VH-VL binders against Uncharacterized protein B0228.1. Designs and how they scored, part 22

Target 1, 207 residues: Uncharacterized protein B0228.1, of Caenorhabditis elegans (q09220)
Amino acid sequence: AVVTPSIENHKMENASVTISKVPISHRPRGFTAGSDSKKLAVQRFKLLISDFLSDAQLSKSIDVAAVGMHKGKSMDDILDDVYTRLRRTLSTKQISELAKAQKGLVEDLDEKSAKLVKARVKRMIVYSFDPAAEQIHKYATRPSMAFALIAETINERFVGSVKDLIRDVLTPKEYDIFRKHYHPHIFKLDNIGNNTEAVRTTTHETF
Short names: E, the ipSAE of ESMFold2; O, the ipSAE of OpenDDE; V2, 0.75 times the mean of E and O plus 0.25 times the DockQ between their complexes.

## First folded at step 11 (VH-VL; framework fv_burosumab)

Design s5 (at its last look DockQ between E and O 0.05; V2 from the best seeds 0.00; counts 0 for: pae E 18.5 > 2, placed apart)
Fold by ESMFold2, look of step 11:
Structure s5 (fold): chain C 207 residues (1-207), chain A 125 residues (1-125), chain B 106 residues (1-106)
Amino acid sequence: as target 1 above (207 residues)
Amino acid sequence: QVQLVQSGAEVKKPGASVKVSCKASGYTFTSYAMHWVRQAPGQGLEWMGIIYPSGGSTSNAQKFQGRVTMTRDTSTSTVYMELSSLRSEDTAVYYCARGTPLEEWFKELGYFDYWGQGTMVTVSS
Amino acid sequence: AIQLTQSPSSLSASVGDRVTITCRASQSISSWLVWYQQKPGKAPKLLIYKASSLESGVPSRFSGSGSGTDFTLTISSLQPEDFATYYCQQYNSYPTFGPGTKVDIK
């Protein structure tokens, strides 16, 4: 959302990190087409990723993402489409909070480094979600199936893995500064304290 | 049955390049990521990188950044790894290995359920 | 990167012995650990994933336990075909491997 659309490869001064893309290659078993799938995706997003956006903003964002994934659009293009719609619906308070976070990041790092940090974070998101988007394109025949796959992708283990890799692609200084200005309100960067098995059980039982 | 069949052994001089192939069969090639792992004689295993065959996206271990290139051909279900500027310490068996998601994509990231037979690359001057 | 250590580096054992191998991670990896078996001249073979889940077709004499930073692989009654090198690997982030534990015949 607040990450610029540009992505740039960069050598990390204090890190031996290469960006990894999680292997997402098959439709999860237990898949269902229930009408509650979008509600579950919103619920999981708020729990694991961010409660910054309203339910209405998230629901619209998931609609945009599901359509893009169904059409086979790249994850870069999907995120750009979601961002374009979201920025039109943000409240003055939300805009102010994002601007404050961005200013803090630039002030503590400098403008070039802040752009690189945000670009690398976006790159991790893009690569992490590309396989899921491709699966949705190949297998979802109805909008409700796309919602179910999105909800199943947004789980504690997957989101936690992406968060850990964000820590790996940034220097400790860059990560601490990014976390200071964005966590927890805009982007939750800590792993959830709940048992991964409990989150997995909820996913299987719900779907 | 899942099979990963690699190209034959190679002998190279320092400074040369080597390209190892890995042909997959018995599963949907584009549904699984492919990793490369090497093992020097008498030593342990070292992860080199990952390729996602569906989109061709790659990510390499920092140690090999700038020297390793991974590609794929979806029509032949084949992944390639090319290592350039070879040095004597690159002498190793090179394996392709399939990543395995089971119930949820997130739950079982990054371990390898099927391995190729290995390709010995010897760098000698 | 997450470093893994294994102990012992090697051991000698007799058929029928109970063998225990340990793997320690430099930071918590939850349960995201796998064990491989490798025989000379062959590729590694998956034994156990998610610290304690037995791969299909692997004999029940193999078991795994642990979470966080400390993990064990146990072979309850060593068989002639179990003489091999055993590697742990974490998948909490970018894959890294332990240095291996060689199990030799006494």
Scores: ipSAE 0.000, ipTM 0.428, lowest interface PAE 18.5, mean pLDDT 79
Fold by OpenDDE, look of step 11:
Structure s5 (fold): chain C 207 residues (1-207), chain A 125 residues (1-125), chain B 106 residues (1-106)
Amino acid sequence: as target 1 above (207 residues)
Amino acid sequence: QVQLVQSGAEVKKPGASVKVSCKASGYTFTSYAMHWVRQAPGQGLEWMGIIYPSGGSTSNAQKFQGRVTMTRDTSTSTVYMELSSLRSEDTAVYYCARGTPLEEWFKELGYFDYWGQGTMVTVSS
Amino acid sequence: AIQLTQSPSSLSASVGDRVTITCRASQSISSWLVWYQQKPGKAPKLLIYKASSLESGVPSRFSGSGSGTDFTLTISSLQPEDFATYYCQQYNSYPTFGPGTKVDIK
């Protein structure tokens, strides 16, 4: 009697990460002044996304983003604007670090693949912020309100979802390489408060 | 040959939930995003959301936020869309649609080259 | 969300006619626009991607043009099988569709 080992179909729990759009209705309680909202946005960005940029750099970037969103610019255009501005303000050290990260990415993936990985990551960011941008465009009547909405958007849940999305659009190898070179100082990709990594790893090993 | 085969028509009461399935074949299931699009009778197309089968991440249109859940089963190459708290306005044909391959994607993942046959969902009291 | 409009909403044409449908975006979408054909009771069919790239198997009488906010689908010589509804869709952001243009037989 060949006991066919019952492959326990471990029901891989469908860990779906839903990128929730930030509901406008929840005005962040406690935002007293526009300046406070912007500060909060900066702080949340540094805490949850990246502390690579200085407060001043982030503040200016948020200004550009807020204005762009308010005017209904595309997120692509907004990001380009932000990038263009940041380019002029980056320190030599920051430039060197970015160059090193890029070089490493290219060395591990090659130029074409590295470009594609970066493009996918960018696109996920764009997609993720689109809802917030739309809300800001539609409902923000003052800059302070835009800052508040940006700050509200940048929360653990949102950022976690974005990180999961980035992971999901990259192969495990690409993701690992990306994490390797884009250090937590540049992108805080670690400490995702969900269990989707285990599921993803299992899936990729199976196929 | 790429095929997307959806589950059959559903009739539901208001407040109920419906779950539509889309079985994919003829390609690497995890290499493509899957989208859901609906069309009310005599109306245009409405994008509902996207799921990435590789990891299971989803993004939903704001209109359906909190009501729609997309899931996948990689072992069967099947994607599911569940819509809860159904209303009469949810009466529509629901389509799964394949996006472009992830490895080739910059901005090109957001259109649909293959479609399921559609699933009619009728919400009536 | 990026809003798309189409013009006209409907048109009547004869076989052999040149048909032009326009799609306008509320903001620039570069060239990230697609066109679909849909027949009654059927799923949409991809015609054009990236504003002007013809999908494999689609007849050459179909062409797309435009960039930024304004796009055009052209059928150089309408055939009997081309009577359908046509939709534009942008993918610069999360997908949104135009309202559609119905092409009816005159």
Scores: ipSAE 0.046, ipTM 0.667, lowest interface PAE 4.3, mean pLDDT 85
ESMFold2 (binder alone), look of step 11: mean pLDDT 91; pTM 0.933

## First folded at step 13 (VH-VL; framework fv_utomilumab)

Design v1 (from u10 with heavy chain I105F, light chain K52R; at its last look DockQ between E and O 0.02; V2 from the best seeds 0.00; counts 0 for: pae E 14.3 > 2, placed apart)
Fold by OpenDDE, look of step 13:
Parts: C-alpha cells; sequence; structure tokens
Structure v1 (fold): chain C 207 residues (1-207), chain A 125 residues (1-125), chain B 108 residues (1-108)
C-alpha cells in the first residue's frame, strides 16, 4: 500500500502589498528654490548670451548641464549632450536660421576654416565654464544647488569675459565674419556695456 | 531604425506624367533634408535637387531646374519627385537620400547617411 | 558649375592598397564624402568629412583631402570591396551637391 503523500497545496495567500498612497501633499518646499534658480539662469542666458532658443529649450538644456556637472562630466561632453538634445527639438525656423548663418560663414571663409572657428569658440566656452562645473561637482549635493550655481555663473562679468576671450582667440577677420553671421540673433557677441556709442554731442559751437 | 522606402518600378510612355515617392521612417522626417539622385543606366550619380520637408524649401540642380518638381507631405513623412511629361531620356534609377543639414556648433554639410532602395523608371515608346 | 573628376577605373590585387582620387578646384577647402555602390544596390556612405568612418565601415577604409585632391584609400583590399566609388561635396557658392563621375574598383 504505497501511501502517496498528499502534497497539501498550501495556497500562498498573495499578500496584497497595499502600497499606501503616500499623500502627495508633503512635497518638500526645498524644490521651489531650485526652480527659481533655473528660471533665473534661463533669463540671464537669454539676456546675455542668446535669445535664439526658447525658454523651454533652455530650461531643458540647463537640466542636462546641471546633471552633467553634478556627475562630473566634462564640459565637452555636456555641451555635446546639450547639442544632441537641441538638434531634436529645434523648430524649422531655428534650423533654417542656423543653416543660413553656417552657409554665410562657409561662404566667407571655407568649410574647414568655419569648422575651426567654431571649434575655437567652443573651446573658449568649455574653458570658461570648467571652473564652475568643477565647483558644482564638488559642492552641489542637490540639483537645486547646481541650478543656483549655474545662475550665479551666468552674469555680466563672466559672460563679458567669455566674449572677450572669443574675440581674442579669433583673428580680427574671423571674428568679424563670425559676428556678421551669428550676432546678435544666434549669439550676442557684444558686451552690454560697449553699446555706449559715445553720442558725440556735436556741440555746434554757434559761432 | 531609420528607413527610406521608395515606390515601385515604373514603366511609362513618352509624354506621360509620373510621380514617385520616398517615405521616411524611424526619425523626425521634418528635421532632415531629402535629396533626389538620378543614375542613368551604366552611368554615375547625379544630384537633382533637395527639399526640407519642414517648410518645403527646395533647391534644384541647374540641369533639372524646370524639368522635375520635388515636393513633400510631412503628414505622411513622404517626399516626391514628379514629371509633367516624361522623355525617353528620363529612363534611370532614382534614389532618395537623407542628410542632417547644418550643425549648430561644428557646422559641416552632412553626408547622405541613408538612401532609399531606388525606383527604376523606364520610358519607352 | 563646380566639378569633381575621378579616374574611371582602378585595379588592385587582393591585399594591396587601392587609392581612388577625386579632384576639384580648391577641393581641400571643402569636405569630401565617399560612397560605395555595388551592382544593383544603393550607395553606402563609407567616408565622410574627408576622413571620418561611419559605424560599421571597416578600418581599412580611410580618406584624406588636401589641395585640389581628395583620396579614398582601401588598405588590404578584399574581393568584397569591388564596387563603384563616388566622391561628393557641397558647393557653398551655388548651394548644390556635386558628385564625381565615379570610379570602378576592380579586385584582380
Amino acid sequence: as target 1 above (207 residues)
Amino acid sequence: EVQLVQSGAEVKKPGESLRISCKGSGYSFTSYWISWVRQMPGKGLEWMGIIYPGDSDTNYSPSFQGQVTISADKSISTAYLQWSSLKASDTAMYYCARHEGYDYFWGSYEPFDYWGQGTLVTVSS
Amino acid sequence: SYELTQPPSVSVSPGQTASITCSGDKLGDKYAHWYQQKPGQSPVLVIYQDSRRPSGIPERFSGSNSGNTATLTISGTQAMDEADYYCQVWDSSSDHVVFGGGTKLTVL
């Protein structure tokens, strides 16, 4: 009499893990400061560097940059990431404007020289933002802090220094050609303070 | 995956009209340029013209200006090449090809990175 | 109109280096692209911007561009490399794309 052991199918009661709906109400207030800093960064970027991109495009670009900096990515990689993203989000009008600028640059120089000019410009940007990126990587414990540091970095003095550096690294001819095609719509290359064209008050000495 | 799929082979008579198509998929159709390239039997590649589907901006080779019309319907991600009146000399393979256009920072004219499979057009009496 | 000139044919033995030239006025100031076309197939990009290789293209393919001449080089040429090769540029003055006449590479 082979006693077939009755394998009691213990019905494992599916313990319904009641994921307690943590009430959405306690969003820690600390995220609001980051949003304000990001907005400030966008505004300063538009004012001082370029108004070519929309607020939304800039906001997202700053997000990518902030995360990259926080993670300790190189500024070259960060810029490439930002560029790659922007290529996907640019409007037809923006693409057309860029194409026109590029065409003009290539016409006045040549394809290779145009590339070299842009590469030098990029290098100056990278060089200028490297210290800020390092600080963010070292000291930013939160993304909100990264935004604040980015916003602080984008100021008139800093941006002015970058513009001066770009001018200095290019030959006068290269700079003039680059400015001709990219300023002011794509890149604001002039320092805000230098628009004081001396209103030569021609004091007409009435003799 | 990026693909350009062209319409099938065509056999036509002189004087007939024809429109062939190139459908893009796997990418933002409105963000890339589409060129048409002719290859006559046993001959080389000839650039015919280009269109930007986003705004339908077009440019033609001088040899093809007024001979063909390039258009696009962005709603269905399709570019077109059309003849109002075919000639026997229009017998050829026709390719569509994609390129990115101009780079923001590094701005080189981008190559044709993807090609359609080609459409053979035969025009005979 | 801007024109590119290629030799109509080049022949090499297996394992040898093939060089295909493309000549044009101030071609060195332009970026040259190269396409491979096998019989009954669409062209395939093999070199772009003078010397860059797309993903999936073997390292034996290389390119250079200086003066008035761009060169496609295939080291250790294989039977599978037998094809027509076309150089291509964009002419900024006319805003036109220009192809060379093509070169038939034969692997003997």
Scores: ipSAE 0.023, ipTM 0.597, lowest interface PAE 4.5, mean pLDDT 86
Fold by ESMFold2, look of step 13:
Structure v1 (fold): chain C 207 residues (1-207), chain A 125 residues (1-125), chain B 108 residues (1-108)
Amino acid sequence: as target 1 above (207 residues)
Amino acid sequence: EVQLVQSGAEVKKPGESLRISCKGSGYSFTSYWISWVRQMPGKGLEWMGIIYPGDSDTNYSPSFQGQVTISADKSISTAYLQWSSLKASDTAMYYCARHEGYDYFWGSYEPFDYWGQGTLVTVSS
Amino acid sequence: SYELTQPPSVSVSPGQTASITCSGDKLGDKYAHWYQQKPGQSPVLVIYQDSRRPSGIPERFSGSNSGNTATLTISGTQAMDEADYYCQVWDSSSDHVVFGGGTKLTVL
């Protein structure tokens, strides 16, 4: 029932999609060591990517990722480490929700196609974030400094580009089915930046 | 210069309460975590717990949860370790140590760069 | 709970190289720190983040961390290096600081 990410690294031919490296200066603006940067990374992840995980689960995942990036591990290995540790902390409810999503994906696509969809999504994440992880390795003097760099990497423009790549490597049918079962609770697939919420103020109420 | 200065040695009887202190100076006290570490006679170092004085966020080793209280008073740059009822097995050297960890829940990837001089607590009848 | 294992003692002659090991499951994925404690004194940081020396620590102190083993190496060992040595990590599984049991280095 529990969805396991690929443990083995796959070397796949990638599309000729160019994503600019994250422009991280030697001392980026807003860079600070410590818990405020980690809280910001958690907040941005929940806003832009997923609110499925608890703050504690995300904080632990970011710790694993920060250590891996600082040590220079590949994004493939980092993602495998994060998932392996997360599996031990998932609640029964979270496991059930992931199992339902996977079952739905398999039912609507078939087992082989579901595996390929997940592999392509993972490949695009690795491709997109691997250069940023290398910059974090170069610029973070200490693992705790990686938190600020991670928080700056998780921004609307960059995350939006990754979401666009995920849509582009799937057929419209595959994307619609993936979205049906995973969006928005497990994985947010819409780009944020449109103001669709109604804005109401006291002055609006007086009219 | 960064310093952690601990309160003096204590000789106590079982059942008595005790609070020992660790005063930080020469740095921004609220920007660093403070851990307490026990060393029983002839034994190794045991991590007891940690506090972030900026907001008093506190985490304990399972072995010490409910056995001691860790607190801080940021207005006087001081962390505390407290027992409500001492046992003979609490006889040990107690160190405070700082690190620049900013993980509210799980400690730090940074080392303990400065240590207090230690407070010897002796509990005997 | 995550555990770190150290040999209880290591003996070397003056001028020889001492190696003190610290073993743990996938320890190379963690940052190992090393502390020196002389009798009656507080611990002092000698190596951090596997291999970095703090200011004031002699170049004869070095460290490595790979696989399941971190190693503190002291080249040209001197009598003043006689002390207890502790490795330390942060363990994400227990969400705690973990110390090794300590190694007594004797310089004969």
Scores: ipSAE 0.000, ipTM 0.491, lowest interface PAE 14.3, mean pLDDT 80
ESMFold2 (binder alone), look of step 13: mean pLDDT 92; pTM 0.941

Design v2 (from u10 with heavy chain I105L, light chain S92R D95G; at its last look DockQ between E and O 0.03; V2 from the best seeds 0.00; counts 0 for: pae E 11.5 > 2, placed apart)
Fold by OpenDDE, look of step 13:
Structure v2 (fold): chain C 207 residues (1-207), chain A 125 residues (1-125), chain B 108 residues (1-108)
Amino acid sequence: as target 1 above (207 residues)
Amino acid sequence: EVQLVQSGAEVKKPGESLRISCKGSGYSFTSYWISWVRQMPGKGLEWMGIIYPGDSDTNYSPSFQGQVTISADKSISTAYLQWSSLKASDTAMYYCARHEGYDYLWGSYEPFDYWGQGTLVTVSS
Amino acid sequence: SYELTQPPSVSVSPGQTASITCSGDKLGDKYAHWYQQKPGQSPVLVIYQDSKRPSGIPERFSGSNSGNTATLTISGTQAMDEADYYCQVWDRSSGHVVFGGGTKLTVL
């Protein structure tokens, strides 16, 4: 059996987008119990980022992330680790949904452009979480503390900023196409506060 | 270690039925697509079709549509290629190959990263 | 149906640079993959996504893809590089895999 060597993901060349550092004011306040913090992180993730993954899948992903951050791994490596683990746990339905979204993205764009869009999205996520990861590496002496800091990081303001950043780094067309295929089921791209404008029910009072 | 192990060489007569197998190991079998590729003696690679073992979704090359059946048994991590009635023209090497069927963020159109060792099928009167 | 065209054969002297082309309509908009096949062996991935090398593939292998043509380049070609080379793409419209006709590289 000719074993083809493993595909190493070569780091895409850093287009120097000067992204303004979102100040993460996370002074570690009083640490809630590690289990509660992890649960909170899962809940906030589902609420603010994506409800595509199960609680169990998210819990395990947070474990991997927490350990990675604690060890001082790069966020890029952490995301790859999380993804690698998730690949083994995704349901057929989840895989099909992802495939459908990808297919749609590629149909509306092209294969290269679709990948570039996803790569930019990933870079923005990595960039946004890097400060938190550094803080966790520096200050988290226990896994429970890492969970708490992750939970604190995943808040409306921070996640909103990440979403805005993603929108800003994509062209309007790219963003619309990406949103078309991934929002809201796979990725919640809209900020929670902005959904209030669409329900202007034109009560046409027929007079 | 990721491996695709195919069934052994087959010698058949025209009109006979045949099913060859490709067993995956060392990875999540249901998370990757399996393609079958034909190579006639001294000829190039010909894509026959593909299956996603997770839900048995299949797609065939127009040239092979209705000529073969691709299936999978995920319980034993095995994909199959079968003929109901072999022809002499079916004499060829047959490969199974794996490719990533999904990527959470990067896409599903990945190369064939692992190949089976091939199954030689000889059809002669 | 989407089609890929390769030259049937390319010959190079040892140490020279070999270039194998693969042509298709708007091929530059697709990712091209390249496989090496030696006699009696299964194909081996040597280039993926136009220009990326899998682990274990020598640096002398490189790839490019623009316009209607993808190119596999082997710098400092060695005798061991003698093989058949196939380009491959996915056709998004049909979901089909498409192989080129293959190129026999001879190291003379």
Scores: ipSAE 0.025, ipTM 0.573, lowest interface PAE 4.6, mean pLDDT 84
Fold by ESMFold2, look of step 13:
Structure v2 (fold): chain C 207 residues (1-207), chain A 125 residues (1-125), chain B 108 residues (1-108)
Amino acid sequence: as target 1 above (207 residues)
Amino acid sequence: EVQLVQSGAEVKKPGESLRISCKGSGYSFTSYWISWVRQMPGKGLEWMGIIYPGDSDTNYSPSFQGQVTISADKSISTAYLQWSSLKASDTAMYYCARHEGYDYLWGSYEPFDYWGQGTLVTVSS
Amino acid sequence: SYELTQPPSVSVSPGQTASITCSGDKLGDKYAHWYQQKPGQSPVLVIYQDSKRPSGIPERFSGSNSGNTATLTISGTQAMDEADYYCQVWDRSSGHVVFGGGTKLTVL
């Protein structure tokens, strides 16, 4: 049994797997990325979020996130800031789709379990981005470095690791229900049979 | 192709109101910031302020804060610069220009890659 | 308020190398951009992020930025390069745009 540290007032319930930090791009101070790093970051976010958010919404969200990461804000605070800025731009359709997904999750699980599932998913997303935020805070002296670090962090390998962590923090039943209501229009989530079990069982610890 | 097309030249008297426009085409209008830049006759470029059309977030140069209003109508891909009461010293060429990113802490680290053709405003009695 | 200083004019013979400077405190820690403006025309981007050249700008245009000085360099200067040139940065502390005063390049 592996003891996993608690992130909120709720403990991580699925602690049988040793979780390592998600790989990030290493970029020593003094190196400059290309001129279109923000456009690349927008493109890369769509690997996880699908087309739910528009390019304009993503572009503004990246600005808010980069500022927060540069200041050394916690990822929890950064996500709250991003949502605060997005709410004025969410369409009625986007709001309705989020509400429908939440209603379905509550109906299939119950209110308490739905809250816990969402909290655990949020904690894994936060955990996955902390190394990138630390690198941006320590090393990015210019926005191009921050955007480049964000873009390099969010590649197919990183997205796959985030998806695996979300699956592993939930029971199979919880994951199937979460995926039913959020995939594919909000999150791009793998099914259980998509070689995820083989990858999870062969993932080695970093020591 | 990316274009910024500005409204035509204006001849006004002191005290009159005016709104000039900048219409973007050939790109996602709400994904780029728009700045307004003044150039007085025979003088250099002066930044007036900036807007993100996606949410109408604005920031003004201290020299122009309270003197003009910057706005946008994203449904028609158009940014505006507006005076409630023109002065003779407002006689100048006015440009709009776009760039890829901006935030209140970092500013924009991308260039103004496309400029409008300019709108000449003449204010005289 | 961050300030940029440019020489008011630079003269060069055709074929010579022109250097236009832009000075500011710790300017090398910022991205400098350069614009060309010919009489009666809108500004045109010629160098961005210190040294990058947009498509359509001739290879004779180059840029550098270190310490307190950014430099726009035009090698093999041609009559068509005669124009006003402006440097520009974004001031991080205010979020404001800063332009230099401009340099008139004369090609004789």
Scores: ipSAE 0.000, ipTM 0.521, lowest interface PAE 11.5, mean pLDDT 80
ESMFold2 (binder alone), look of step 13: mean pLDDT 92; pTM 0.947

Design v3 (from u10 with heavy chain N59Y, light chain S93Y; at its last look DockQ between E and O 0.12; V2 from the best seeds 0.00; counts 0 for: pae E 14.8 > 2, placed apart)
Fold by OpenDDE, look of step 13:
Structure v3 (fold): chain C 207 residues (1-207), chain A 125 residues (1-125), chain B 108 residues (1-108)
Amino acid sequence: as target 1 above (207 residues)
Amino acid sequence: EVQLVQSGAEVKKPGESLRISCKGSGYSFTSYWISWVRQMPGKGLEWMGIIYPGDSDTYYSPSFQGQVTISADKSISTAYLQWSSLKASDTAMYYCARHEGYDYIWGSYEPFDYWGQGTLVTVSS
Amino acid sequence: SYELTQPPSVSVSPGQTASITCSGDKLGDKYAHWYQQKPGQSPVLVIYQDSKRPSGIPERFSGSNSGNTATLTISGTQAMDEADYYCQVWDSYSDHVVFGGGTKLTVL
């Protein structure tokens, strides 16, 4: 197929990102150095949004976003910039997974509907991050401040609201299909708090 | 800077063989697709075929299948278009163009972002 | 085979808006790209993915795609915009790149 890039197996050495289990709760509320804020943003992103990308990929993406926000770029442009850079760093495995998801989305919907679904999702992301971007542009005098604000923005409440917005903007069918192909590996679409309700213990009343 | 530099103009007779070249620079040559596009005099653009230099995966338009051979030498970042036997009807401008292939994130086939300067091939008796 | 149809020519006065159409079956379901070709020059990408502009392309260039028709719009057309314009898509069924027949834009 003409569309499948032959991904040269660059042996990306498995940098074992040792996620140091330091519980987020015990870090002193002090002026976290810009580097710490960025790390926090990466961690929160992985936890709440997607663990599809490596730490390095996310770190670089956050750099691009922070700079863009600081400069007052539109979130649409920022996302395009992030995407453009990210595309160049994707592994063969990541590309394959994205390809599979895309194929599935198109098969279950159609090319038009798939295009529209992704466009709507992108718009919701842009819309949701616009206020944060404006604040960063207005108040961030240093890149470290931008990282801190990004990290603060990426929280359970905010991310939950974005997920709800995505769900609401899509039809139930579109959402189910999108979730089928992208959740949880590429996109975590479920809210962390709602997983507690599904363990309703079917108490088998042994009549 | 990304560049595609094509070989010079060719004047040939019917029945002769010809190979023209397209050399890429300023980017990873093996990571992008190269397409060949024909433009007959006073006519539009016609896609001929495509090659991925990284593994030499090659695909042809049905109209050009068996009529030409597309190849690449990744060691010198060069793609080729070849005829075994030229016809007068092969008189045209030939362009090579680069593109990234299919974007699986947004579901878009990427455009031809860089073009060679073109190679004029004239076949006349 | 998938086919794209363009008008052979479009004429506009300087400062007016030029509209070049490209028609194909369910073209709105695809991403359309547009190329400008001036006489004696190679094609240049002016619009990609229906409506996006590459760096260095003036803001007066815009694109849309819906139904069976993609449209390249040039607002405030200038003499320098006189060229041939080609739409292009990738057909997923045949796995082929397809060009339109091209439109000659004349600025009168």
Scores: ipSAE 0.381, ipTM 0.729, lowest interface PAE 1.2, mean pLDDT 87
Fold by ESMFold2, look of step 13:
Structure v3 (fold): chain C 207 residues (1-207), chain A 125 residues (1-125), chain B 108 residues (1-108)
Amino acid sequence: as target 1 above (207 residues)
Amino acid sequence: EVQLVQSGAEVKKPGESLRISCKGSGYSFTSYWISWVRQMPGKGLEWMGIIYPGDSDTYYSPSFQGQVTISADKSISTAYLQWSSLKASDTAMYYCARHEGYDYIWGSYEPFDYWGQGTLVTVSS
Amino acid sequence: SYELTQPPSVSVSPGQTASITCSGDKLGDKYAHWYQQKPGQSPVLVIYQDSKRPSGIPERFSGSNSGNTATLTISGTQAMDEADYYCQVWDSYSDHVVFGGGTKLTVL
């Protein structure tokens, strides 16, 4: 009981994730707790989503996201803010790899379909994260608490549900082509946790 | 029909101010970027800067930063290029051109698909 | 800063194939666009994203981009193809638009 605060926890089915706040009694003082949580968010992002971005790029992106979520900005606005900051830091190699993926997507589909595919992927990311961002705004009393909540949001089940939504909004052909050019280097599309023997964190779950 | 219509030719003296315009029609003006491009007599194309009229997000080439101002009035679908003090070396043809956008993570690398007719600016004596 | 290099001029006879090159470090990893500019006229897009042709551009215009070189190819060249041609990329490091120096195509 002492470990579990009287914070209302909501489980959001299929399109949402239950967000648990870091209990104050278990939180280290000052920026050390926020820094550890940000490092965890970076590592979870790299494991579950993509290792395309550097630690420094991800760390700065999480800073921008945490401030935006604390202030109650929509995920659309937060992603625009992150992209604006991030695009100035991409290396020539990263830009070339994004260009090659886009070129391949256009070649296998067509330019209009390629744009629609990427727009639908972005919309599913926004749809999935927007409720979590709203909860972070309501319950994080300081921007530094948002790091812990972001790290907890980026978990195997939540990321898996986002990947499932992405698959659902694309035709099988569109998904296969998107996966061909983006997976796994730019965007990991396979779910790690579906194999219970491979994922020790989820060994206590039946899903 | 997509069109970019620029203001007419200008003959100016050094030290004078000037604003030239580029009016977009036949498309959603706030959904496309507008670049300004200089072409000095007998020379190639030089990119000066770009604006997104939807939110006035503006970027300049380092060669032109602080020398010109790019702006837009989305209520009349018009982009502007202006000088506070012209120099003789500003004598050139100036084009506006539209571009759907660049998005290194989420978008595509789009060309300048439509160009204005150009505005000749002559700065002499 | 990223630079694109084009030959200053190319000459062909009517009906022959013209080849206009655009060179840059690792240019094949970028998308190249090509513009035609006739004397006293605005530039017109003729090839985009290396090899795609906008509506209204004749099929004799084609493009390629590999390694350090992008190429605009005009087959069956006509007198009306006489113009200046510019290649262009986006340099994401500087967040700049980069144009080549231009190539004057002369049809003799």
Scores: ipSAE 0.000, ipTM 0.439, lowest interface PAE 14.8, mean pLDDT 80
ESMFold2 (binder alone), look of step 13: mean pLDDT 91; pTM 0.939

